# Designs tried in a protein design chat: VHH binders against C4-dicarboxylate transport sensor protein DctS (dctS). Part 23

Target 1, 216 residues: C4-dicarboxylate transport sensor protein DctS (dctS), of Rhodobacter capsulatus (Rhodopseudomonas capsulata) (p37739r437to652)
Amino acid sequence: TLAHELNQPLAAIASYAAGGLNLFDQPEPNLTMLRQAFEKMGAQARRAGLVIRRVQDFVKKRTPQLAALDLSEVLAEALSITAPVAREHRVKLASLIEGRIPGVQADRILIEQVLVNLIRNGVEAMAEGPRTGDDLTVRLARAGAAVTIEVMDRGPGISDAVAASLFDPFTSTKSEGMGMGLNICRSIVEMHHGSLSHGPRAGGGTVFTVTLPVPQ
Below, E stands for the ipSAE of ESMFold2; O stands for the ipSAE of OpenDDE; V2 stands for 0.75 times the mean of E and O plus 0.25 times the DockQ between their complexes.

## First folded at step 16 (VHH; framework vhh_7nfr_2)

Design w4 (from v4 with S30D G54S D57E; at its last look DockQ between E and O 0.48; V2 from the best seeds 0.00; counts 0 for: pae E 14.1 > 2)
Fold by ESMFold2, look of step 16:
Structure w4 (fold): chain B 216 residues (1-216), chain A 120 residues (1-120)
Amino acid sequence: as target 1 above (216 residues)
Amino acid sequence: QVQLQESGGGLVQPGGSLRLSCAASGFDFDWYSMNWVRQAPGEGREWVSSISSSGGETYYADSVKGRFTIARDNVKNTLYLLMDSLKSDDTAVYYCAAGLYDESYEPRYWGQGTQVTVSS
């Protein structure tokens, strides 16, 4: 699994960092062994980077298995999957389905993964920094020839400087071993001929918007 | 060996233009967002512009919006800043930087900087 592949190098980094601190705290630190600890940490960081690159390359090469999809059902599943982490951080999950939502041509598994990742990212944003409220709402609506899925959190928002790095493979979250990153989410949505965007939520927080075309 | 090397700075009159380049080597350039950050004499660092790893999103400080254009070439591993309508307030050392930029956190890699001077 991806979590397993990332947890291995992270555990090794933690181990070498602990060993390096023990060496540093000795009265006469062995600089050769200390350098080796840093080199091994660097090697494990590169290994983690290769895992991320492999997953991104896999997603780029995969053609989605498109079928008629009821987005309200996928949203319900995503909310169920994320409910425990939301409860852990005292985040209230809600959905708002506005009007009749037409079916879309999509890969259920990939779209579910996108929604799970976006909801978890919103919960994590609300766990860090100041909040403007405790609700995370996912809104489904039709916008002309498209359907929009808006994941709206009450976290601190995103500065323009940070926004450019949102889709980097190395953008961290507070959750251990979590987050495929927004770069993978965007790639999946683009495979479906849609788009992933972000902006401020009225009253504070961030909105991530997935836009998917409706067949005509 | 990681290197970020800026070039293209120099002396220019107000209203003039410059194109800055930043050549990257020794790391996976296309995995990182890239930034231009400037530092005027006696001042702290000021974020100027950022571009996503794919090049699909660009962001600008209000002070440069509409005048500067950031671009990247992931084949040549090069970051660019096209600077138009330069003002004396744009005088600074300009750095390219790879990775997350936040007041609390530093980018993973920094260049050596290139001097831009706007004066008559």
Scores: ipSAE 0.000, ipTM 0.341, lowest interface PAE 14.1, mean pLDDT 80
Fold by OpenDDE, look of step 16:
Structure w4 (fold): chain B 216 residues (1-216), chain A 120 residues (1-120)
Amino acid sequence: as target 1 above (216 residues)
Amino acid sequence: QVQLQESGGGLVQPGGSLRLSCAASGFDFDWYSMNWVRQAPGEGREWVSSISSSGGETYYADSVKGRFTIARDNVKNTLYLLMDSLKSDDTAVYYCAAGLYDESYEPRYWGQGTQVTVSS
């Protein structure tokens, strides 16, 4: 993930900084080694900058092309894309479409990305933590003047202590990634004048809810 | 240089109120969720409350629900904790902490703490 790619150089910078400080605290600091540490820090900072630029380019380059979007189709695609990773972790993907779902004005690519990210995050949560079940279920439903997409996992859940940080750009509950994925998801959803929330799943797990407005 | 500085602690009687503040500097305050964590004498650190980066979401430990209110001002780079109906069990050093950084759920930055003592 992009978040992981960013965290790596940042962690390296921190490590080199710590090493540099240790060198600095020596009675006779090795100036050559100290210089090397700074040079490496610089290199990693530049790398991090590149990662950020890629993220920015990804976000900036796509002026959201809002069009009438069938979310059922997008969901099907997202499930197809995430099926391999789900299988790898022995997660059963399921979808539930409740009633007739109206079209929304949305960017297909961005919404698909949101769903893929949320599903993937759910699968990973189930893979790394204790499971309350083997299914990840996505529910699509109409809620008044909005459509809701609920990505429901059977992972360990999210404690209240951690919940506030879920969408922080540098926060990850997973070993492989920083919460950049969720942060981006929220940004995308908000760009569509929607909302992204989370809550507990009955029986255990987490529900991420995307709410998108229905055009009047 | 990153700095979190708590203030507002002190001695208060049971049932009293305090307002803690945490002044943040040296980092992008509005990018991080903020937390209050407390440590009572002889006890481990206990999570008290958290607030999302935007301030739109707040969370509380069961022990303080209904009594404490977390807030933030992203313009002033300040975190607040309004503490009402204080109890003796609320006696602790209160720390301001920015974000949760890794799988261990440790905040990225910590303040030095401010002492809150609730005693008759």
Scores: ipSAE 0.548, ipTM 0.831, lowest interface PAE 0.8, mean pLDDT 89
ESMFold2 (binder alone), look of step 16: mean pLDDT 89; pTM 0.907

Design w5 (from v4 with Y105W; at its last look DockQ between E and O 0.02; V2 from the best seeds 0.00; counts 0 for: pae E 20.4 > 2, placed apart)
Fold by OpenDDE, look of step 16:
Structure w5 (fold): chain B 216 residues (1-216), chain A 120 residues (1-120)
Amino acid sequence: as target 1 above (216 residues)
Amino acid sequence: QVQLQESGGGLVQPGGSLRLSCAASGFDFSWYSMNWVRQAPGEGREWVSSISSGGGDTYYADSVKGRFTIARDNVKNTLYLLMDSLKSDDTAVYYCAAGLYDESWEPRYWGQGTQVTVSS
């Protein structure tokens, strides 16, 4: 599995890092060995990057089967899929649909994957850090000629210092995360001529916003 | 071999401007967010600015907001920092760093740094 292919180099990196730290803690650290450990980590990181690239290419090469899509249905499915992980981390999933949501021309599978990944990432963020609440809320709304899907978590938020790296390779590589990275999510959304953004949630947490155009 | 090479630093008077450059090689530059980090004498490293891999998103420390502009050229594999209205407090070694995420994820690559000195 793709996840397995990613986890292998990441695990190797972690292993080399641990080894490097052990070397570092020695009274007379072997600098040659330390250098080698770092070099190996770099190599594995590059390898992981290639795997991610392949996935991205796969997604890009997949001609999206664009069809009229009811995002409410997709959202319901995504929530269903992520319900178990949310429960595991004592996160309450909620959805809010504001008004009548027009259909979008989108690939159901890809959009579902994006939502699942964003929800999962939100749940994980809430699990790993201080929480400002127990709810992850997904809001679906129309915004002019677009539809917005907001995945709102109650996690620690994202500082400006790290915000730029959110879509970098390995950013989604959480120990338990088998999901598509945020970079893939962005790619998928962009393939649909949409956008993926993030911002702070009022009261604490993060909002990831998917914007998809409505067919005129 | 991965390399980040900063340039453009120097001595400038308060209120002056500098443009820093960071030439990247040995890795896929376009895949990584890039960062400027600075370290003043006797101080710790301070995050200055970041730019997303595609250049669409930029972020700044409050201390430099409105004065500094981060940019990148993915074709040239170069990161830039335009520094305007420089202050004495901006004196530091400025480092280019690739792939900063959070406390658990340090930048993957660092440059050697370029000295910026703001003095009358």
Scores: ipSAE 0.477, ipTM 0.795, lowest interface PAE 0.9, mean pLDDT 88
Fold by ESMFold2, look of step 16:
Structure w5 (fold): chain B 216 residues (1-216), chain A 120 residues (1-120)
Amino acid sequence: as target 1 above (216 residues)
Amino acid sequence: QVQLQESGGGLVQPGGSLRLSCAASGFDFSWYSMNWVRQAPGEGREWVSSISSGGGDTYYADSVKGRFTIARDNVKNTLYLLMDSLKSDDTAVYYCAAGLYDESWEPRYWGQGTQVTVSS
């Protein structure tokens, strides 16, 4: 439920704050642990914000608000937001930014949600089935007049039967809370004049590719 | 099928000693910080002690410092709490708990608890 999804990051923030205060009571506070507590609190606050935005976008039926966007910044935030669930399932998140990436015209909030959803999808695939490795890598590169964002997992891959219905509004697996399906991700990307595709990863797994046009 | 199973509780006199154990299975024990948390009758849960995933850092509540020692064995997947100089205020159910990867914070997994009773 929505209350459950919001209570998790709030409880984590409270726990890190309590632990940090306890560290101050020590004769020599462990500064490494204190730094980690602040980093984790920040990550959980961003996670709570993403949950709220997901609900708001569902309710508001958001129209994209395009502006100049640095995709490397939004990728870094999406990786930070998904790091706790990746660590829980022992998935190593990595990024590869290939060369100089031009800015795009995009709605930061909507693109961030697409990236978070695709990363979570890959983490869940790696948690639920056989793996060919523990790494999930997001590659950001320029391809001519476009920029590509490839979310590459090491899960079992996508069967032909699943591929045929992948973007069907009703193929999202149910959870107790609200989620964003791949059909919504595709719609968001298409509203940005891009495309969302998928294919096999070399060496095993799946690649989801977001392609966004570069302004002239 | 994650399992945390505490043992070693019982009745002791003030000033006595106990050693609690917690056997872990169904998850990768070496990735989690481990914790002891206690709950006295009618009270909320009180954090007692924590140990980092590698065992290099230990932390204690002020109420138990110098009397309790936390330890872990990552080969046997077992957490320990050595309790010395026990006082009546130490009477509680003691829970073993696995942390949030930060070596001591809000636990992900909980055991069923073992009763420790200190009375004269």
Scores: ipSAE 0.000, ipTM 0.093, lowest interface PAE 20.4, mean pLDDT 77
ESMFold2 (binder alone), look of step 16: mean pLDDT 87; pTM 0.882

## First folded at step 18 (VHH; framework vhh_7nfr_2)

Design x0 (from u3 with H108R; at its last look DockQ between E and O 0.64; V2 from the best seeds 0.00; counts 0 for: pae E 15.5 > 2)
Fold by ESMFold2, look of step 18:
Structure x0 (fold): chain B 216 residues (1-216), chain A 120 residues (1-120)
Amino acid sequence: as target 1 above (216 residues)
Amino acid sequence: QVQLQESGGGLVQPGGSLRLSCAASGFDFSWYSMNWVRQAPGEGREWVSSISSSGGETYYADSVKGRFTIARDNVKNTLYLLMDSLKSDDTAVYYCAAGLYDESYEPRYWGQGTQVTVSS
């Protein structure tokens, strides 16, 4: 599994770091062995990087399997999947479905993964910084020829300077981790002929908006 | 091996124009957002403009909106800043920087800087 493939190089790094510290603390440290410990740590860090890149490349190369999709059902699934992590951080998940939502042509698996990632991003932002409340709300609504899904958190918000880096594959802001990044989420949405945008939430926090076309 | 090399700075009269370039090598340029940051003598760094890794989003400080244009060419690994209607207050060293820019973290890579001087 992905977790196992990444835990192997991370465990090796931890072992070489512990061994290196033991060598450093000897009365006469063996510098050859210290160099080897650092070299092995570097090699394992590169291996972990290759595993992450392989996962990102796999997702980017997948062709979406478009079918008629009820977004309210996908939202319910995404909220169910993220409920444990939200509860862990005392974030209250809420949904708001405004009116009748037409079906869209989408790949259920890919769109579900986008929603899970955006909800986790909001939960982590609210856990790691100042927050203006405990609710993360997902609003589903029709906007003309499109449906919008707004993931609204109450975290610290995003400055214009930081906004340009949100979709970088190696950013150190809110979405850092071993899962799917915001750059991949945007690619998935664009493969569905939609868009992923962001902006401030009134009263504090961030809104990420997924826009998907309706067939007519 | 990583390099960000700015060019195109110089002396210009008020109201004039300059085009700054930043050539990148030794890293995957297309994976990073890019920034222009300036520093006048004796002052702190001032964020000027940023552009997303794809080039689809651009952002500007209020002091330069409408006068400066940021662009990138991911084939040539080059970042640009087109500066129009230059003012004396734009005099500074201009730096190219790759990656996240905020108070908590420095950008991953920085250039050497190029001097822009606006004086009559």
Scores: ipSAE 0.000, ipTM 0.297, lowest interface PAE 15.5, mean pLDDT 80
Fold by OpenDDE, look of step 18:
Structure x0 (fold): chain B 216 residues (1-216), chain A 120 residues (1-120)
Amino acid sequence: as target 1 above (216 residues)
Amino acid sequence: QVQLQESGGGLVQPGGSLRLSCAASGFDFSWYSMNWVRQAPGEGREWVSSISSSGGETYYADSVKGRFTIARDNVKNTLYLLMDSLKSDDTAVYYCAAGLYDESYEPRYWGQGTQVTVSS
């Protein structure tokens, strides 16, 4: 997985850094060894950068194969994919489909990835912070000429201080974050002429809202 | 080298206004959310305001809501803070910060700060 590919070099960097610190703390630090550690860290960082670029290129170059997509099916699949991680963190996944959901013109793979990522992010938020509840709920609804997908967690929420950075490149607040960053999610959604927003959930938590246009 | 340079600070009377600027260089300014944080004497750093990378979203601390306005010019690589109706409690060193990603308010990059003093 992309996450794995990124985590490997990052883990290596952390390892070399730890080793470097140990060397540094020696009464007679081996400067050659220290230099090597730094060089290796740099190399791994570059590798991670390449992986990210690849992902970006993939998202940018992939001409979205837009087809009529049943979002309910995609949601079901996304929930299935994220079920294990939710269980691990004692999060109950729920879905709510309100009314008849029209088909959208979308790339199934990309939209699925967005949903998986948002759900995982929500689960992780619930795992890492105080919870206001045990449920992560995804709501699918029609809103006029658009369809909305709301991923609602019961995590600690997002403070205003960090809210602006949510979509910054390479921003991962989550230690175990598997998947694409929110920035990539937004890019994918925007590619579909939609929008990705966030807000507070009533009772506590965060709502991420994906809005996709319905073909007229 | 990454550099953030604040300016526009000074002495102002209560009710007065100031405009802070932060000139950014050495990184892709348009990719990062930008922030203002302040530190009063003897106090810890306090978050003041944030703006998304595109400028489409802005956030403010409750203490400055309605009085301060954050803005950015991605062409000029400059961050701004318009401060109106200043109060004595606004006295602090104001820092420009790039990329506040967690509750620790530890940014990726910091400026040197500019002093704002509100006094009668």
Scores: ipSAE 0.602, ipTM 0.857, lowest interface PAE 0.7, mean pLDDT 88
ESMFold2 (binder alone), look of step 18: mean pLDDT 90; pTM 0.909

Design x1 (at its last look DockQ between E and O 0.08; V2 from the best seeds 0.00; counts 0 for: pae E 16.9 > 2, placed apart)
Fold by ESMFold2, look of step 18:
Structure x1 (fold): chain B 216 residues (1-216), chain A 123 residues (1-123)
Amino acid sequence: as target 1 above (216 residues)
Amino acid sequence: QVQLQESGGGLVQPGGSLRLSCAASGFDFSWYSMNWVRQAPGEGREWVSSISSSGGETYYADSVKGRFTIARDNVKNTLYLLMDSLKSDDTAVYYCAAGLYDSYGESYEPRYWGQGTQVTVSS
């Protein structure tokens, strides 16, 4: 699974970073061992990058394979994948499933990638700008003939200028992260006959809302 | 050992108030959303309230809105439910639960459950 394949190199990076800091803080740092720690970190970063690229290529080329899907399962996996980056930036991931959630017809792999991307973008927004709190909350609920997945961050919010280009495929991607652009996320959700929208979060931050239809 | 221990239940008159507590140990409490779920004898579980890991978001079932208040203390690793204006319909065993909660799904349980505390509202 993507969580498993990424957690391995990320754990190795964290271990070498901790070891490197301990070496650096010694009275007489062993520079050869310190260089080796950096080299090993670089190798694991490349390994993680290869995993991400393979997943991105798979997602981009994939025709949706719709099947009955329990969105709470997909949410749990997306939270597992994003937990390390959230901890790194001191973001508290929270989740809420409100009431009974019917199954939807969806491609698990594609919807999982949308959720991972939206959560990661929220974490990065909270890491790089002013915060109105430390929690990023994902809410899963039924709204009539649809199910909604709301990814709610406490970052600075989206300015009018940013909103105008938010889904533009030619804007630069962020330099760090495991994800696709929001334009690809919107395309995936629209292939599922749903919608991706955004708006302000009450009390500060942004809400990205994925809406998926409930089958007949 | 992971443990969730509810307390504060008991017998109360209609219109009365109770404060439930749930003490957590053996896991990183501050990382989890927390939930209160209740169950009357012979009935299914009923979701009552949820709170985000930081405490910034709270949610309530329609049946308890305006009467119950959920809160958490991430320093003491404790979840609370303040129950006001109690009614006979609130009589149940109250459980705290950590993680995703799906009160209708048969496939997904919260990661951790407490043992429950009895709340009885009668005259």
Scores: ipSAE 0.000, ipTM 0.198, lowest interface PAE 16.9, mean pLDDT 79
Fold by OpenDDE, look of step 18:
Structure x1 (fold): chain B 216 residues (1-216), chain A 123 residues (1-123)
Amino acid sequence: as target 1 above (216 residues)
Amino acid sequence: QVQLQESGGGLVQPGGSLRLSCAASGFDFSWYSMNWVRQAPGEGREWVSSISSSGGETYYADSVKGRFTIARDNVKNTLYLLMDSLKSDDTAVYYCAAGLYDSYGESYEPRYWGQGTQVTVSS
């Protein structure tokens, strides 16, 4: 799986980093070994980058099969898919459909993957950090000539430092289960002429907002 | 005014069947996902089943999977729940709700909520 392919080099990087730190803490650090550790980390990072680029290329090359899509169906399915992981981490999943949602021209598979990834990311954020609540809520609503999908978690939020690299393929704040990187999600959404943004959730947590245009 | 009215509940023996209905009015029924949620005495709310706006997708809680069937008629603005092989544990007030999905049912807050219909499964 893509996750596995990415986790391997990342784990290696972490291992080399740990080793490097151990070397660094020695009374007489071996600079040659330290250099080698850094070189190996760099190599693994590049490998991970290649995997990500491959995925991005795949997404870009895939002719999106755009069709009229009922986002409520996609949302329900995404919640079903992510329900087990949410239960594992004692996160309650909820969705809210606000008003009549028009059909969008979108690729069902790709949009589903984006939602699954965002939900999983939210669950993981809630699992790893202090929680301000136990719910992850997805809100589907119409906003003028667009539809918005808000994935709202109750995790620790995103610091400015993390936010700056949030969509960087080489930066992850998560120790496990990165799924598809946020950068891939952004690419998919942009492919649909939409946008992916993030912001604070009232009361604590993070909101990821997918905006998709409605056909005029 | 949005209205949801459940019906079809009653007393049945274990192994029996019931068909619940939910009549919807005051909103565009065909554009909303619909849900069944139940609450047993002294227990929290439990999500039972959901159906997409078009009816193309259906979802069930593990506790009712294979026994219950959700359906809808968008011409009649009606939601259905066919309950087969009923068990004592299915005893609850059953509610229909529009536009919401909760995989756990414990903190379910529907935007559009019916009054519920009592289902009692007892020998």
Scores: ipSAE 0.000, ipTM 0.230, lowest interface PAE 12.6, mean pLDDT 83
ESMFold2 (binder alone), look of step 18: mean pLDDT 83; pTM 0.853

Design x2 (at its last look DockQ between E and O 0.60; V2 from the best seeds 0.00; counts 0 for: pae E 10.6 > 2)
Fold by OpenDDE, look of step 18:
Structure x2 (fold): chain B 216 residues (1-216), chain A 122 residues (1-122)
Amino acid sequence: as target 1 above (216 residues)
Amino acid sequence: QVQLQESGGGLVQPGGSLRLSCAASGFDFSWYSMNWVRQAPGEGREWVSSISSSGGETYYADSVKGRFTIARDNVKNTLYLLMDSLKSDDTAVYYCAAGLYDYGESYEPRYWGQGTQVTVSS
């Protein structure tokens, strides 16, 4: 539960604090250990803060404000937002827009957040593991009565063992400080009557596919 | 307290079948993907199968594909593993595990059971 996820870092903080106090009460306190305890407390506090922020953001947007949305614009914004982190990890962002993309009824902020998160996840995958290339490519295309957004990385791929857990609540393979979990992304997409799936990328890597319906 | 309890293990002849169960408590079972992992004597842990939180997605190691079936009942908080066409190489302690599992990587399952012994022998 969310409460559990929040209580874990809080409990850790309390534990480090207790340990720190014990160290402090020693005749010759180990200052190195004390410092480490404080550093760990700080890290856990930051983690708790991130959990709260993620929840708040999701709750605030619990009811999507659907409007006609140009996904090309949203994609451009998402790429702009993620460009710095991509550069940091020497990942080349690319976009491919195939054909005329119809407008969708969607919440701009939520969809943007989904794309940002997926792109960041891809960049991180490329940074942390063996990569098969240097490009992360986002493909936007129409597929019948739907629009597809494919976020394609060149990371190590996702093992079948991990695949089942990808969308678990509050589960993240990301380093500290990175965006919403995939489960939130899925929830957002589903709220838009779409779907979020993943699969292997040809040549290596992973493809996350967002499918959104086109208004009939 | 979180608890995972495996059952259903035993001795079976080659070609036989077993059904393992894992009873979960102390956490929201429906929020977690579940995994089966096995460990043979003298060997490391081997991933066997995973199922998504909703049960809509299932995954299998190549060594068990076509023979094993993973399932779950979120109402009963129970994970299952149907094992058909068992082989001697399937002999191992089978563990139920909740959460992320990346074989050989740092993403360990969040929760583990105590395991149940499966022995395939003529």
Scores: ipSAE 0.038, ipTM 0.422, lowest interface PAE 2.4, mean pLDDT 85
Fold by ESMFold2, look of step 18:
Structure x2 (fold): chain B 216 residues (1-216), chain A 122 residues (1-122)
Amino acid sequence: as target 1 above (216 residues)
Amino acid sequence: QVQLQESGGGLVQPGGSLRLSCAASGFDFSWYSMNWVRQAPGEGREWVSSISSSGGETYYADSVKGRFTIARDNVKNTLYLLMDSLKSDDTAVYYCAAGLYDYGESYEPRYWGQGTQVTVSS
């Protein structure tokens, strides 16, 4: 019902745009009705924003169902799910599991969703801009009292000007459809007492890093 | 109605300090990253600094790094720019901006302020 609630205002916007073009093409366009069409489009855009905010608030309030989780299994599933879109854009997916990875307390469904979203964002960045290579690598490793998952793409990278807006609720998912948004991914990771960060990849591109605590 | 109103600009000597403020109204301030952008006479707009919606991440242009500090107060819906060690190259109109800097080729904030003049001269 979530997809339906978001698609409702999008369909309404398309309808008002088509009606507005019809009015615009009449021999003597009714300017009052044209203005009304634009105002209704704006109202539906604001309604879409409210739906997104409600989704984000729901995620923030959902208590994760924590269980012992093997992150290597979740990574394998995320790579399988994203393989078709990666192949479509000629992106080579790879994983690197460094050493023995301890189990973590996590909600499998939520963490899988985060990984799928981060991988898809990297693939889309590599498809839609300049890129420094064709490989997107996910590295799983232990870092002291935490496990890190690094999603490393070869896209154009993130300038400091863009970096602050990465987690805005209106993050664009270019080309094919709506992604979950990095703000929701960060909220999920923070509900697991972890962090989501980003930085440059050596040789070009971006690294998104998920850090999750290891139980004592 | 959306408003971004900058204040705190003025004339200062080199090495001096200023505190810019930007009061926001008419939208949900806590949802947006905030930015300072400046424009010197006869030049294009130059990004200065950005802060994430929560305030947890801050970013600075190399030209101001170490001298300027961005901050926000989501209770008062106010953005700040603390400018220290000012130099003549900092002379510009400073704009407060809210919105999405998209990952890719397009960089367009959702809302802009009217700007406040900062002049650094002896």
Scores: ipSAE 0.005, ipTM 0.437, lowest interface PAE 10.6, mean pLDDT 80
ESMFold2 (binder alone), look of step 18: mean pLDDT 85; pTM 0.866

